# VH-VL binders against Beta-L-arabinobiosidase (hypBA2): the designs that were tried, part 8

Target 1, 158 residues: Beta-L-arabinobiosidase (hypBA2), of Bifidobacterium longum subsp. longum (e8mgh9r892to1049)
Amino acid sequence: TNVDSASKSTTNVAKDADVTGTTYAEKDTNYPAKNAVDGKTVMESFWGTKGSENKTDTLNIKFKDGKQKIDDIRLYFYQSSSSQTISGYAEPANYKLEYQKDDGTWAPIADQVRTPNYAGANYNRIQFTPVETTTIRVTFTPQAGMAVGVKEIEAYNT
Below, E stands for the ipSAE of ESMFold2; O stands for the ipSAE of OpenDDE; V2 stands for 0.75 times the mean of E and O plus 0.25 times the DockQ between their complexes.

## First folded at step 1 (VH-VL)

Design n06 (framework fv_narsoplimab; at its last look DockQ between E and O 0.08; V2 from the best seeds 0.00; counts 0 for: pae E 11.3 > 2, placed apart)
Fold by ESMFold2, look of step 2:
Structure n06 (fold): chain C 158 residues (1-158), chain A 122 residues (1-122), chain B 106 residues (1-106)
Amino acid sequence: as target 1 above (158 residues)
Amino acid sequence: QVTLKESGPVLVKPTETLTLTCTVSGFSLSNSRMGVSWIRQPPGKALEWLAHIFSNDYKSYRTSLKSRLTISKDTSKNQVVLTMTNMDPVDTATYYCARIGGYDSSYYFDYWGQGTLVTVSS
Amino acid sequence: QPVLTQPPSLSVSPGQTASITCSGEKLGDRYAYWYQQKPGQSPVLVMYQDSKRPSGIPERFSGSNSGNTATLTISGTQAMDEADYYCQAWDTSTVVFGGGTKLTVL
């Protein structure tokens, strides 16, 4: 059944997206890229970069339903604790958000308001001037000695 | 001013456990982007990384030595402690502690202690 | 853990250019760091993120990193540059040092 379009609009357009992560020789197959868009923000489901030799690693998220208008991205990072068997993960030192333009080139997402301003251990909300795109890309710079774990990335039109 | 200073025994018998303490000043061990590492250097030989600990208590160890090493910190004392079990004469080295940090995404060993020579008698 | 290979020694005359290499599989995909160690002293950082110079390190020090090789270059080499030089890289959660290069001036 239909719901009046004016009454409710909270849809994560990144859920179950076609996701590609940076590939490297020692990729940990237990933490595949699809975990970042499966709708689970709990500790056991994340995309991990452990074993990466790259200066940065990326996730490319192609929305299932084609071009979407978005103005709100939410990033959930995994952080290891000393009491956990899943070790070596912390929030990145920084992250870069880009969207794909109609001509296939990438542009930075402008006018970002990040909460918190620095990458936080779990929930990060990024609000920005709306863009229309089929695909977003997030590039992560790790903290030294750490890998990046992404529990979930969500995208909304709020 | 950032300083690190190693302390512990200078002579250890084979099979004993080595305990080294790094006392730090000029930065906080509770800073989420800071860490302390232990690195050793046998006489006339290359630097060898052993372990590190970050302010969020994440720890990492050299793979070949992981079963022998334990690193911990006491934030209230500004100290990082390394233990290494089953010492052998080949473990004779100068042991350094060094800071991992620099307040950006370029984490490197920017400050080193003077080092302490540990001799394992045979 | 990846292996970083350096030549054990290098000799140059004062005023010449010294190029110290550090080789590792796909090292150019990660940042290289360089440390100078003079006899009886602790190491000192002289280059970070391939090519960036810490405060207090002379402009004659430069660095590069591509493919399998990082290089620390000292132009106009001076007697005070005589030291051991170590390259270093991160492998996710661990740290690797090169074997070191003894630079002799004269």
Scores: ipSAE 0.006, ipTM 0.591, lowest interface PAE 11.3, mean pLDDT 84
Fold by ESMFold2-Fast, scan of step 1:
Structure n06 (fold): chain C 158 residues (1-158), chain A 122 residues (1-122), chain B 106 residues (1-106)
Amino acid sequence: as target 1 above (158 residues)
Amino acid sequence: QVTLKESGPVLVKPTETLTLTCTVSGFSLSNSRMGVSWIRQPPGKALEWLAHIFSNDYKSYRTSLKSRLTISKDTSKNQVVLTMTNMDPVDTATYYCARIGGYDSSYYFDYWGQGTLVTVSS
Amino acid sequence: QPVLTQPPSLSVSPGQTASITCSGEKLGDRYAYWYQQKPGQSPVLVMYQDSKRPSGIPERFSGSNSGNTATLTISGTQAMDEADYYCQAWDTSTVVFGGGTKLTVL
């Protein structure tokens, strides 16, 4: 077994980030992009893509404290249920993670280990080789006929 | 049955303000999925989107005309009103109102009014 | 604001396939919609979300959308299909229409 003589950061560097989404969220003003970085994983606090005319929707997260080293992203998805939840939402069919390089171009996050290895209805952890960046981008492909809801995105250096 | 009907003046003088009313039936303007759009078509030319309003009172306007356009609704009368200031002969067109309806993940114009021709001349 | 470009006119013989194109930068990343307009009449939705037909629209109508181009395809074109066809897409909170294509069946 490995002995770790130093603790890694437990700080969520995505919390209160400068966040933008690509969906027409203003039609549904209760589900803005800020809900995905507010530190809450409650059912009514999510970013929603319902009514999006894009085939995929992207959430762009610029860390509030500038460039950060990260190796762990956690995604929490909203899913409609039979018990009076907002209808028409399911976890995405898949998602893509990218980071912004110093020259402003985007690169895929390499060496991802996803738990679960599919998009899970609630909690998803993605671990990878550390990257240093100011901004991450997550692109979501919805399930047919469904919208995507993101309750929270967290980023850590674990 | 869902219907939309435009009403307003058929002749407007240059520099005057145009006010058009869309009266809807068969659905409520308080239905959270629904909206109403105004779309115009000059004679022999293409469709041009002008503005829309959703049941939650969210409004959008064509950017090139935003300073001239105001859209509002009166839910109790089932009416959507478009006001366009400083009319010019180039604004001569058939003006349509159309419902923004659709299915769970889509918005499209599923019902259209018959249109009203507005002529701008001295 | 983005522009959607359509050919102004297209002529086909009865029974032939008509393909009406709509071009815009990255249009395939968004949903395309199609409306049919006959002289003196209001537009009618004939295709939504690229390739889905509303109730009452014949199976002869199909659609696709990829890259920069959306296409409305009418197979076995009939005289009754003669009309102006407009493509439409959403640009965030606003609506964009194409310039229209006059389909002549002759």
Scores: ipSAE 0.144, ipTM 0.707, lowest interface PAE 3.8, mean pLDDT 86
Fold by OpenDDE, look of step 2:
Formats: C-alpha cells, structure tokens, sequence
Structure n06 (fold): chain C 158 residues (1-158), chain A 122 residues (1-122), chain B 106 residues (1-106)
C-alpha cells in the first residue's frame, strides 16, 4: 500500500461530482461509478469494470460547482488481495488523464508528475500544471485478465 | 485460428531442470489482452496451475513451487518458456500451456495445447 | 492456498440431469469456470463467468454461482457427456482448480 506523505488540499472538488462510466460490472452491480467520487477510500466502495468488454474504460467526472482549477489528482485503486476481497481486480497497466476545454474538446493533462511512476495499488498521486475545467476524464487500461476498480478519485488545487 | 503447442524433453532425471516451450499462433503475445499459463496434470490426478505471464510481463507463480519456477516470454518468437528446477518423480505429469481468456474478468483458459508428458525418472 | 471442493464422482442415467458442484470460500463473489476433459484429451472450456457458454457448447450445459458454491448443470445428459469436469477460479493472483468430478453416464 502506497503511503501519502504529502499534504492534501482542504477541498476535494471531485467529491459528489456527476460521474459516468463507460461500463457496468456484470457481477459487481453494486459498485457503480458514483462510488468513485463519494469521498470514501474504503474497500467496500469502488467502481468496477469486471465483465467489461471494452479494451479501455473511462470515468467522466463533471464537477458539481462548475469550472475548477486543479493541479493535483489522487487515484485510489482496488486490489484483490485475499479471500475477503472480490477477485479479479488490480491496478491498471496504465491510465490517461484528460480535461475538457472550453470548446468542448478534450486535451491531455500535461507535465504530469506521478507518484508512483507506474500505477500502484491504492494511492496514486498526479501533480501537474494547473488547468481550469468543468470536467475531467480518466481512461484506464487494465492488466490482462484483470479488471480495474476505482475506490476514489480526488481533485485539488494546491 | 488460435493454437498452442508445448515442446521440450519428455524424460528428465531427478534434480535436473525442466525447460518447456510453448509456441503460440493465432494471437500475439504483445497484445494487451493476452496471457499464457502453464498447467500440469499428474497421471490420473487433477489439474494444477503453475504459472502465468501476461503481455505486460506480469508474472505469477504457484506459491508452493515459486522457488523452482521461472516463466518468461519471447514476443518476437511468440513463445513462452517455463523452467522448473530440481525435478522429482512427483513432478511427472502432462504439462499444458493455455491461453488466458477474457480481459476484464478472472483468469480462465479458452485455448489449450495438446500437452506434453514429462516423466521424471532415473 | 484457496481450495475448491468437488465431489469425486457422479453417476446419472441418460436423459437425467447432472449437477456438479464446486464449493469454495466466497466463491459466489468470484467468477467460476468449468472444463470438460475426456480421456487422453486436453481440457475444454464449457462454461465461463459462471453461466456463459462458449461457442459450440450445447445448450444443455448451464451454470450458476452463489454463496460459496458454483454448479455446472447438464440437462438431458448424453453418453458423450461422460468425462471429468473441473471447476476453476482464482484468488489473490492464484489460479485454483477443483479436484475434478468424474461423471459417469450409465
């Protein structure tokens, strides 16, 4: 488990955002997309892609309070680790962060510093040059044979 | 069509190292959805998973045999190699390689090789 | 390591329904898979994700999974269905097979 040694901003602007996913979990139907922005990082609350036929899956997060300035995103990934967890989940092989421009088109979040450098179980931090946007999306590429579970996505202006 | 074929020695002496090669066709080991497992079956016994490797080079081993197993792949040759050290007569079995099916689901095996019987004997 | 338990053998008459069970801790929270193996042959996938039939598998094959038990059901069992059947799941990055069930068609 990754430990966050850095300070967190006071306000998570992604909490309770309007969130949609590109897939539904066939067997884990009680793990909807809204779990990824409910403010909880617990194992029991996550969005899952198990059963997805997509090569990649995406969470679209529209902030509830309009355009936000953000420079720090936190991703918490579910990981199967025991008989007490749901099997078949691991951190993604890769993930992509984009923000929606004013003209409605999408652009990659540039100049990212990721900790860890590669996706890890539980806590991941992405720092970048501030962007202003109403909406971000995260696209996940799963490891082969594994589904992606997102416990929480947080966004901050630090 | 998807095919897998095991190759290697059919007779190994105790304490020697077994090296098996799985040659695949009909799919690429560089495909992000792909993985290959080795599974063995002693005569008249149940199937036993040994190891798997994915296109991203993620590897996993049966815990009880981890110290003896090494799995690797050569994408350019479409081959997966399994090595097992310190072979013992108890390791006598038919060894299968199989493709890991699915993508965002649990591991399962949708295509199997014909298997190769490896006998460990002095 | 995780264990999946199957009855070692089951006998049915032609036309009867065969139910092969596979039990494991919280198996219902996982997908179960089933393989058919006839003598001298490689295993063949006959059920994936609990209840989905691969192409070419007869409709008389069905599957379910709840609680701690997955079940492979063969309705109208035929002589050709005589084989060993293995359930499979995985836990903590470990693939696990059941002990296998020998289905005999009398």
Amino acid sequence: as target 1 above (158 residues)
Amino acid sequence: QVTLKESGPVLVKPTETLTLTCTVSGFSLSNSRMGVSWIRQPPGKALEWLAHIFSNDYKSYRTSLKSRLTISKDTSKNQVVLTMTNMDPVDTATYYCARIGGYDSSYYFDYWGQGTLVTVSS
Amino acid sequence: QPVLTQPPSLSVSPGQTASITCSGEKLGDRYAYWYQQKPGQSPVLVMYQDSKRPSGIPERFSGSNSGNTATLTISGTQAMDEADYYCQAWDTSTVVFGGGTKLTVL
Scores: ipSAE 0.011, ipTM 0.589, lowest interface PAE 9.6, mean pLDDT 90
ESMFold2 (binder alone), look of step 2: mean pLDDT 90; pTM 0.930

Design n07 (framework fv_narsoplimab)
Fold by ESMFold2-Fast, scan of step 1:
Structure n07 (fold): chain C 158 residues (1-158), chain A 120 residues (1-120), chain B 106 residues (1-106)
Amino acid sequence: as target 1 above (158 residues)
Amino acid sequence: QVTLKESGPVLVKPTETLTLTCTVSGFSLTTSGVGVSWIRQPPGKALEWLAHIYWNDEKSYRTSLKSRLTISKDTSKNQVVLTMTNMDPVDTATYYCARDTYGLEAFDIWGQGTLVTVSS
Amino acid sequence: QPVLTQPPSLSVSPGQTASITCSGEKLGDKYAYWYQQKPGQSPVLVMYHDSKRPSGIPERFSGSNSGNTATLTISGTQAMDEADYYCQAWDSSTWVFGGGTKLTVL
């Protein structure tokens, strides 16, 4: 196998990342944050925000191997009306992407091209001008009356 | 009973546009989480996924054929329509529609298939 | 251009275990699915999410997926299991099928 670590890669650098989520009173222990970076895009493995009274909920994804160059994020959402329904979870109404700068402050990821351009029920690809960072943050706005379900978050340098 | 049935069989001339209709029964195309994919299989060859459409009208296409493919649904007729432009003899295949449910991400119910022959 | 590689054919005697492989780069990081297709018939889903059987599929069917290889295992293989088997995986925005394995039970 020829490996070129200095150039473009299809390696998912978010896999097995150190993930922290927003704190809330009724934390869903059945669907913990680690499920969003375990490499599986199935309805049985997702991060859930059921019980959150926050207007938005956030995942901080700190890459296992330190600072990475990325230009491509892929989000897989869950919805509650699928063939193996789990009541009360759905894709978010909207989401925001940020990266952590070297000084510890957060900046929006600029020049995003989203496919689809809304929060799609399953697969969402976001391409952007490359950034170098140790940590990305995704902030989710839930649909009214629903908790957010995130099956997987992936990050690539394509 | 849940069934999917493709239109056809059809004979298409080279350079013409193919239109196939999948009629579904036993479920509504507006049901949250439900979707339909088109898959083809040339004689004696492997399965090849072409396109899908979900209840919310989200669509995806095989990358190499994306410029030739259009998928849509008519919820009043409970039908999914696939259009493929600039047909070539290599596109001769059995075309299937199959139920593609969000979350399961597998094709659990298939139509019987329809033969599409591209010849002059 | 994702590719899933399967051996084109496999032959086993009745009662033996058949192991059908599907290889792809980092396939173990994705879920694998398996379809059975008999001549003149539509494919039938026999395995999903690496190792889960749909209702109605015999317990003789099991699956695994690790590293670069997913495997469909049929224990106590019977004549009725003779068919073409296709693996499948989702790769970003595309479903990818393997080339298929013809299982012959002699």
Scores: ipSAE 0.007, ipTM 0.503, lowest interface PAE 12.4, mean pLDDT 84

Design n08 (framework fv_narsoplimab)
Fold by ESMFold2-Fast, scan of step 1:
Structure n08 (fold): chain C 158 residues (1-158), chain A 122 residues (1-122), chain B 106 residues (1-106)
Amino acid sequence: as target 1 above (158 residues)
Amino acid sequence: QVTLKESGPVLVKPTETLTLTCTVSGFSLSNAYMGVSWIRQPPGKALEWLAHIFSNDEKSYRTSLKSRLTISKDTSKNQVVLTMTNMDPVDTATYYCARISYYPTDYGMDVWGQGTLVTVSS
Amino acid sequence: QPVLTQPPSLSVSPGQTASITCSGEKLGDKYAYWYQQKPGQSPVLVMYQDYKRPSGIPERFSGSNSGNTATLTISGTQAMDEADYYCQAWDSSTGVFGGGTKLTVL
């Protein structure tokens, strides 16, 4: 409707966010967390967890312009396929979405509708009841024997 | 110091197969964040990307030339080999191999060989 | 097959700013790379991931990439900057180069 259309935004508020991730550098190289919020989903830009000794790995995304209203998160995963460059990466077995409340504590994002309803290899859209927050975090559980690669995380108010 | 060096120069007759070897030093072809690309440049013309191979043996080829190109690596010899079938005079060019590195240049081709002239002529 | 378009030539006076463009559909959704090639020499990477300079490249080199256009900017252009400049991007693991721009410093 006109009312709903007027409230929509195509602005990715996660772009160029202040991002920190848990990971272990493989040898002397890193997969920087900034790659997950640079606005690009191409082969040369991802955050990777290869070499991590953690059971799960987390990205914390603090929006650059402070508190934002969001209801739509999009995740793009790097996976080893005929078009990819680094082996040993697959979409996570699962992931968890949380937002930071005003008191600094973390709460699960409620009423998620995931497309697909599992962690998809390429593109994942998660729609939910709007939240207002400065910071979101995503916790990834890898598939056995595989690392997680995140090409991009986007956040919208649609 | 990282260096790459192409074999050649080479004179190839029309319809023959071209084989070029790139010998690398200063890094390992088993390094998970490194790859080698082949690029060519006809005299006075633009650079044209041909193929690459990464440490995990993942390969990519220029779509228009895919049926003619094969790229492989021999990690024990530190060499990457490009083969191109059915050579034609229009394939005359300087052929380069170049390193693709995730670190430090985020998949930029940061170190190039000197180039080798391939002439296709009867 | 994706195409990157560059102006074939650009002339600038010493000390002036040169802006070399590279156009491609949704290029701003990809990373742009720039290479400098002087006569008889191999290309040299001068800019990676849109705006990042490799070690050894002077600060007068800068870059941007948005929408359909990536730009390599050389401020205070010097005679030594005279060269062919090529843009490059990755598209689904394949590489593509622009047609090159010959920069003449007067």
Scores: ipSAE 0.007, ipTM 0.542, lowest interface PAE 11.6, mean pLDDT 84

Design n09 (framework fv_narsoplimab)
Fold by ESMFold2-Fast, scan of step 1:
Structure n09 (fold): chain C 158 residues (1-158), chain A 119 residues (1-119), chain B 106 residues (1-106)
Amino acid sequence: as target 1 above (158 residues)
Amino acid sequence: QVTLKESGPVLVKPTETLTLTCTVSGFSLSTSGMSVSWIRQPPGKALEWLAHIDWDDDKSYRTSLKSRLTISKDTSKNQVVLTMTNMDPVDTATYYCARYSGDEYFDYWGQGTLVTVSS
Amino acid sequence: QPVLTQPPSLSVSPGQTASITCSGEKLGDKYAYWYQQKPGQSPVLVMYQDSKRPSGIPERFSGSNSGNTATLTISGTQAMDEADYYCQAWDSSTLVFGGGTKLTVL
């Protein structure tokens, strides 16, 4: 039959990555950046930016196994509601994806196709032209008066 | 320094309403990331979570008991209050209040209070 | 309310490894926590976020969580470890405890 014979990887190369965020000091345990790469998309496990004095906040994700080829990133956002445990969180107004080049400089990820087109809660899939990199960076712009919560970032070569 | 203490013990007749107060010290109930739960344990049986209230006053309840439970807090008195309506002998248990930390676990528990439901 | 299932009892000899399991649908997508309770006492946290030990808990306690099963492992089991052990997880806005496992060391 006429099926694509190229094998696709379902391995999440961002899981357990060396991750740093702009909002948390080394000793702060409240909603740390590691929660964004722990393999969990549940309400209790997210990286939070509440209390940040920055206009935008960034996660840097350095893959545990070195340089990886990726073409698919998935983001899960936490949203507050009257029935949930923490207030003041909404999906970001926007986010930006970059990868680190071999010379240490950052370049935007090209040819992104986002589903949904704007940031939504739950599941956000970004597909793009493959890049090879050790580190990706996501910069989040919050909605006015709200903080950003990232439950999980996944990265795949599909 | 950090302590939680339940009111009681309490004797309740069937169909009556139970009210328990948890008094906390050593921290503020308005501290970001802090929350308090009520958990019960019938004699010789498992722990059963009942209700949760966050520093931001968001609440959640055990689904099977939601219509009977109300949780509230008074930050000025350092108290969390649980109300449970229409008590039945099967509700006889030790009731605990416990602090839920920003690391997402119960780090401090009260000593527990015995609630006996009998005619 | 979602259910976490544990074996009701487990018996090991001193020095043996005890493995206490906790099963629930998609439990590996959630954090698992473990509490130890001795008779007449309040529960004490012995493992959090699947595999992390609180200060004061011996290194012989370890944990894992994948698929549908979380496991608390106690190596070199001692008489002082004899207790009831409860697993716990969040499911959305609700919190669930397992049925408990009575560990007997003899």
Scores: ipSAE 0.007, ipTM 0.476, lowest interface PAE 14.2, mean pLDDT 83

Design t01 (framework fv_trastuzumab)
Fold by ESMFold2-Fast, scan of step 1:
Structure t01 (fold): chain C 158 residues (1-158), chain A 120 residues (1-120), chain B 107 residues (1-107)
Amino acid sequence: as target 1 above (158 residues)
Amino acid sequence: EVQLVESGGGLVQPGGSLRLSCAASGFTFSDYYIHWVRQAPGKGLEWVARISGSGSYTRYADSVKGRFTISADTSKNTAYLQMNSLRAEDTAVYYCARDLYGSEYAFDYWGQGTLVTVSS
Amino acid sequence: DIQMTQSPSSLSASVGDRVTITCRASQSISTYVAWYQQKPGKAPKLLIYAASSLQSGVPSRFSGSRSGTDFTLTISSLQPEDFATYYCQQYYSTPLTFGQGTKVEIK
């Protein structure tokens, strides 16, 4: 059985990636897509879709060091609470993971194992059969009446 | 196939009004923002206004605020630009364009353009 | 407003040449930059979005890159159909703004 050794390191290849979102440009100045890859999980450091009228919104993450092998994506969602100043955010009802193929087309990431199986508030880990790609795309379906906030997205080869 | 077709351009005197239409087909209109971008003869591109496919969210360039009104009829897949108090400097080819992936604001499809000339 | 300063305003080139056009943003705008090609009498055509993503159907000789607030469009080997005016556009914040354009003319 091959197990990860203590000497094997993981690197978050999504950190400081070139990232774009499909949310309204004016909203991006307050909660821009770069907040999802800045290494911060603090309150108010998230990409927000509040004000979007799209049925779904997407983050495109282009790794800064080119093509990477990945098998593990981690998503951290922002949720509004009575103690926080930003209202109207909840974890998405669902999300879709895709990677860009060498020919430029998008393909679904296959054989996903999600923990938790449904989208969870703070932390979601998705493990899958390794893919090699320069760019991943996450499409979010919001809960009715709520916006999606992504605190951070990480990508690893474990 | 995705299509955007503009209509309504023409010659109008300073202070006059004109209404442009942008008829969309081949995609789900409500999932995209529609923008108007103009280009004066021999000049560069200038963003004018945008509206969500739902008709609820509008934004305008400062040069047209209070004079131009953008609207959308989602049942007809059509966006409109009502232009009032027209000035000589509004003379341009007016393009409608949809944004990439619903709000990316890069324009993946443009109409053919309609010429508006404001002249005495 | 975010200003996009494009250079050069025009250039003369021959088929097979490597052409580079630069656009500088007045502030940090991440990767929210698109590049367009416009031929006389026609609407602009999207070439690049998100600073470096090639639009479907656009030849691979076109590429975009970013260094801080500097954005570059490169045509690796100019073809006859590439003689046109090129524009950069920021979409980080409204109002959306374009560079003034670069006319690529036959030498």
Scores: ipSAE 0.007, ipTM 0.500, lowest interface PAE 12.8, mean pLDDT 84

Design t02 (framework fv_trastuzumab)
Fold by ESMFold2-Fast, scan of step 1:
Structure t02 (fold): chain C 158 residues (1-158), chain A 119 residues (1-119), chain B 107 residues (1-107)
Amino acid sequence: as target 1 above (158 residues)
Amino acid sequence: EVQLVESGGGLVQPGGSLRLSCAASGFTFSSYWIHWVRQAPGKGLEWVARIYPSGGYTRYADSVKGRFTISADTSKNTAYLQMNSLRAEDTAVYYCAREGYSSWHFDVWGQGTLVTVSS
Amino acid sequence: DIQMTQSPSSLSASVGDRVTITCRASQDISNYVAWYQQKPGKAPKLLIYDASNLETGVPSRFSGSRSGTDFTLTISSLQPEDFATYYCQQYDSLPYTFGQGTKVEIK
């Protein structure tokens, strides 16, 4: 019964990752998937799903330095809240987190602790039992009549 | 206390209609997928339909598509299952179930409501 | 549709025995499997999700494991209150499908 001290890391391993989104969002020149991993949490830089006919939309985040150990994901959502924001965007009604296994198949991320326990308009932190993977996938369920916008996704080993 | 309570079950004739209700309490109803799962007497479980209440997004099992309609009223925290053109093989206990927030399993189930379709 | 074949359909065991119930998926479904316990006259209760995660409040004698498309539910030391029917479920894709159930009778 040994307790090991874990090394802390402040490195965001999702920064500058190879990202792909569902087809309509991927083709949006102003709101491409790459905006979700550019290190910016500003309102002017987000991935947008406006125009998608899908019931859910996904982001696949493939880490640039290969397989990484992670236990902490942070999501920042775009929200239409004023005359300075693009209309028709709201935080997702819900989202699911998966990681890619060595055989290429997907598995749910286990033991998630979410802060807040709903999808918050700005900052959302999800902590979980560490996984070692090259790629994570987030599936977003939009609110009725609204599109999903992701300002940034970060991944850490804390 | 997180709870789902079904109501509306009863005895109906073949070809008849019935509306089931699933009242939710103790959680943010609009943030969860809600499902209907049925169980014929002495038999196993069969998935019937699902809805995302705030989005109105729905999916149905092939066995009920075109006959059943799932809906939700977020102001009342209640999901509904409208069952039309009922058949003897629709006889079952109907459960309302909540899909997990972090995965797709059913983490909360109601106690069920019995629907009997017979002449 | 993904078929979940559960075995055995029923079993009898003594209190304290280790029992296993198996469920085979007709295709690769990763870890998208849950196990439910249903006692007579009651609604199903979640035991295990994502193949091996124990639901909060469920006794530690219950565990789940995966080998390819084969999933197992293990009860390490059967108790009288474990008399029930157990169901596996896949949620890899719609429609979600269940195994046919395993009835556990305590000798």
Scores: ipSAE 0.007, ipTM 0.617, lowest interface PAE 9.6, mean pLDDT 86

Design t03 (framework fv_trastuzumab)
Fold by ESMFold2-Fast, scan of step 1:
Parts: sequence; structure tokens; C-alpha cells
Structure t03 (fold): chain C 158 residues (1-158), chain A 120 residues (1-120), chain B 107 residues (1-107)
Amino acid sequence: as target 1 above (158 residues)
Amino acid sequence: EVQLVESGGGLVQPGGSLRLSCAASGFTFSSYGIHWVRQAPGKGLEWVARISYSGGSTRYADSVKGRFTISADTSKNTAYLQMNSLRAEDTAVYYCARGPYDYDTYFDYWGQGTLVTVSS
Amino acid sequence: DIQMTQSPSSLSASVGDRVTITCRASQGISSWVAWYQQKPGKAPKLLIYAASTLQSGVPSRFSGSRSGTDFTLTISSLQPEDFATYYCQQLNSYPLTFGQGTKVEIK
């Protein structure tokens, strides 16, 4: 799909979205899913999956202003370091991106170009053929013995 | 070697004020959250307050909200607990503990504590 | 606030005994539980975090487990240096809360 300058936006349409996570940790934790859409990429604000009983965990992001055209998703991961005491977090082994079709079913986002092509500890940019949807879903596969932390998810029409 | 050293404890009258200091060394101070946990004589542990490494995010136990203020001076690698309107119930050993940023999983290093006695 | 209820409040044991301390959370807290050991006049020491992960330098006789909202600290063969007070803590949500403590005394 063509992206022209009149429809181009630097607006993060995922900010303050109606977001839900699949981890039971979300329910009463200091690592709630809302931290992934609060506009902050600082270490103090992330969604965490530590203690999850699921093999993979998913964030569902429903845009606050309805159906949006997007072609760019940015992911910021939390990673434990030797200078910090939050242990057990590493960037995911892999992740997949899906969007919700008009009939309510989920489809993979096609033609992804990932930078970097592996999951990076900090900033990850995924560009793709424009998609119009109300809701996107990101499913994370953790590294063995590690939890996944997502500092922020952003979505743009660039 | 990670060290946390508390100071500033002592005897104070009810309604008085006291400022505790927690001097950190052996790690990057601004990379951690600093917490205060107190223990009244013969009693259990009670979490009091936390400041994130950025200094902008603070949290307090309901028992101290409005009376205690936590702050940090990263240039001195020191966190402070300003205690105002002290009550007999605030009598305790106050421990400074290293925690991660805003989202703590555990306290891996503790200071040796400083005694605060609030008595007439 | 999340309440952490420890049992027993105290127990008497002999060297070589297996000791079990239980902590129950008033609501779901996932595995966000840590266990600490405190000796008289000393600061607490971290033993277990994330319910079952042993802190480096802590003897392997210490272990932690979770079953729903119930958490257990086990000392498989009590040693003389293990006579102390033990505390559980939830780190799921603020305010952070501790159990009331379990004193392990010499029988």
C-alpha cells in the first residue's frame, strides 16, 4: 500500500491504548501492560512476564481512536544487567506480530523488515506493508529460563 | 564490594524531625532503587519508602505518607529519608536496602541499620 | 494491601531436622516472593527470590516452592548457623509487605 505525505504521521497511535497482557503477573504486579503504552522507554516502566505459566506471552493493543493505518512498530525491551538487581529478564528469543481483521480473526503482519533482524536488547524497529486495523498483537517467546520485559510498544504510519 | 551505610539515627521527641542518610558505594548508585525498611524493637519488617534511581519516582507506606520524604543526591551517591512529625510508633531500626529501579523483585544488599527512638 | 501470613510464628528444631515454613498471600502474587534470614542484631539476608530461585552464596539446603498463593521455605538439614528468624515478602505490588516472621529456635 502507498504511503503519501498527506497521510504520513509521527503520532504514536499505540500510546494510551487499551492494552491487555496474557500473563497472570499483569493482574496485581508492578509490571502491568499499561507500562508498555505509556510513552516512556525508561527502565522504570515496563510490562513483565516473570512468573508467567504460559509458554509464550502476548500483548494485545487496541488503539484508542479506532481503526488506524500503520506500517511501523517499535519495540523496546528490558534486559537485566550486572549493575541492576532486577534479574531474570532478557530480550525474547523471538516475537511475532499480528493484526486483527474486520471479521475478528488474527492474521500475521506481512513483509516485515526488522532492524535488527534478531531481537535486540533495546530498540527494535519493524517496518511492513501498511495495515488498517483496530488492534495489534505481539506474541513473545522467552529465552530459556528468562522472562520478557517490554518497556514500550509504539505504532506509526511513516 | 557493595556497601550501604546508614547514619542520622538517634533520640528525638514526639513531633520532632530527623533526617537519615544512606551512603552507597561499590556500584553505580543511579542504576538502582533505594528503599527504607524499618523494624520496631522485637517486631517484624515493615517497608517504608522507595526512590527510583532517577530520583523522580517515589513511593511511601500509608503509615508515613505526608510525614516522610525520600530523596537522593546522585553526585554524593546518597539517599535521604526526611522524617517529620515523628511519633512513638516510628521507633525502629531503619535499614537502607538496594533494590532495582521502580519494579523490585528483591533486596539483595542491606545496610546495618540505624536506630531511631521517638520518646519524651 | 496484600497480606502475607507466615506459619508457624516460632518452631523448635534440632540440628539435622528438616524445617518447613509457610507463607500465604491474601491474593494472587504470581511468584513475586522473596525469603530472608535475620540473625539477632543483624540486617536481613536474601535467601530465595522469585519464590524458588536460590541466591548466590546461599547453601543448597535452602529451597523455596510455590503452590498457588502458598509459598514454602524448606531447610533440608538444619545446621547450627540456621537458627534465626525468617521472613517472606511479596514484591508483586506496592506497598511491599512482609510476613510477620518465623523464629527457628534450638530444641
Scores: ipSAE 0.006, ipTM 0.493, lowest interface PAE 15.0, mean pLDDT 83

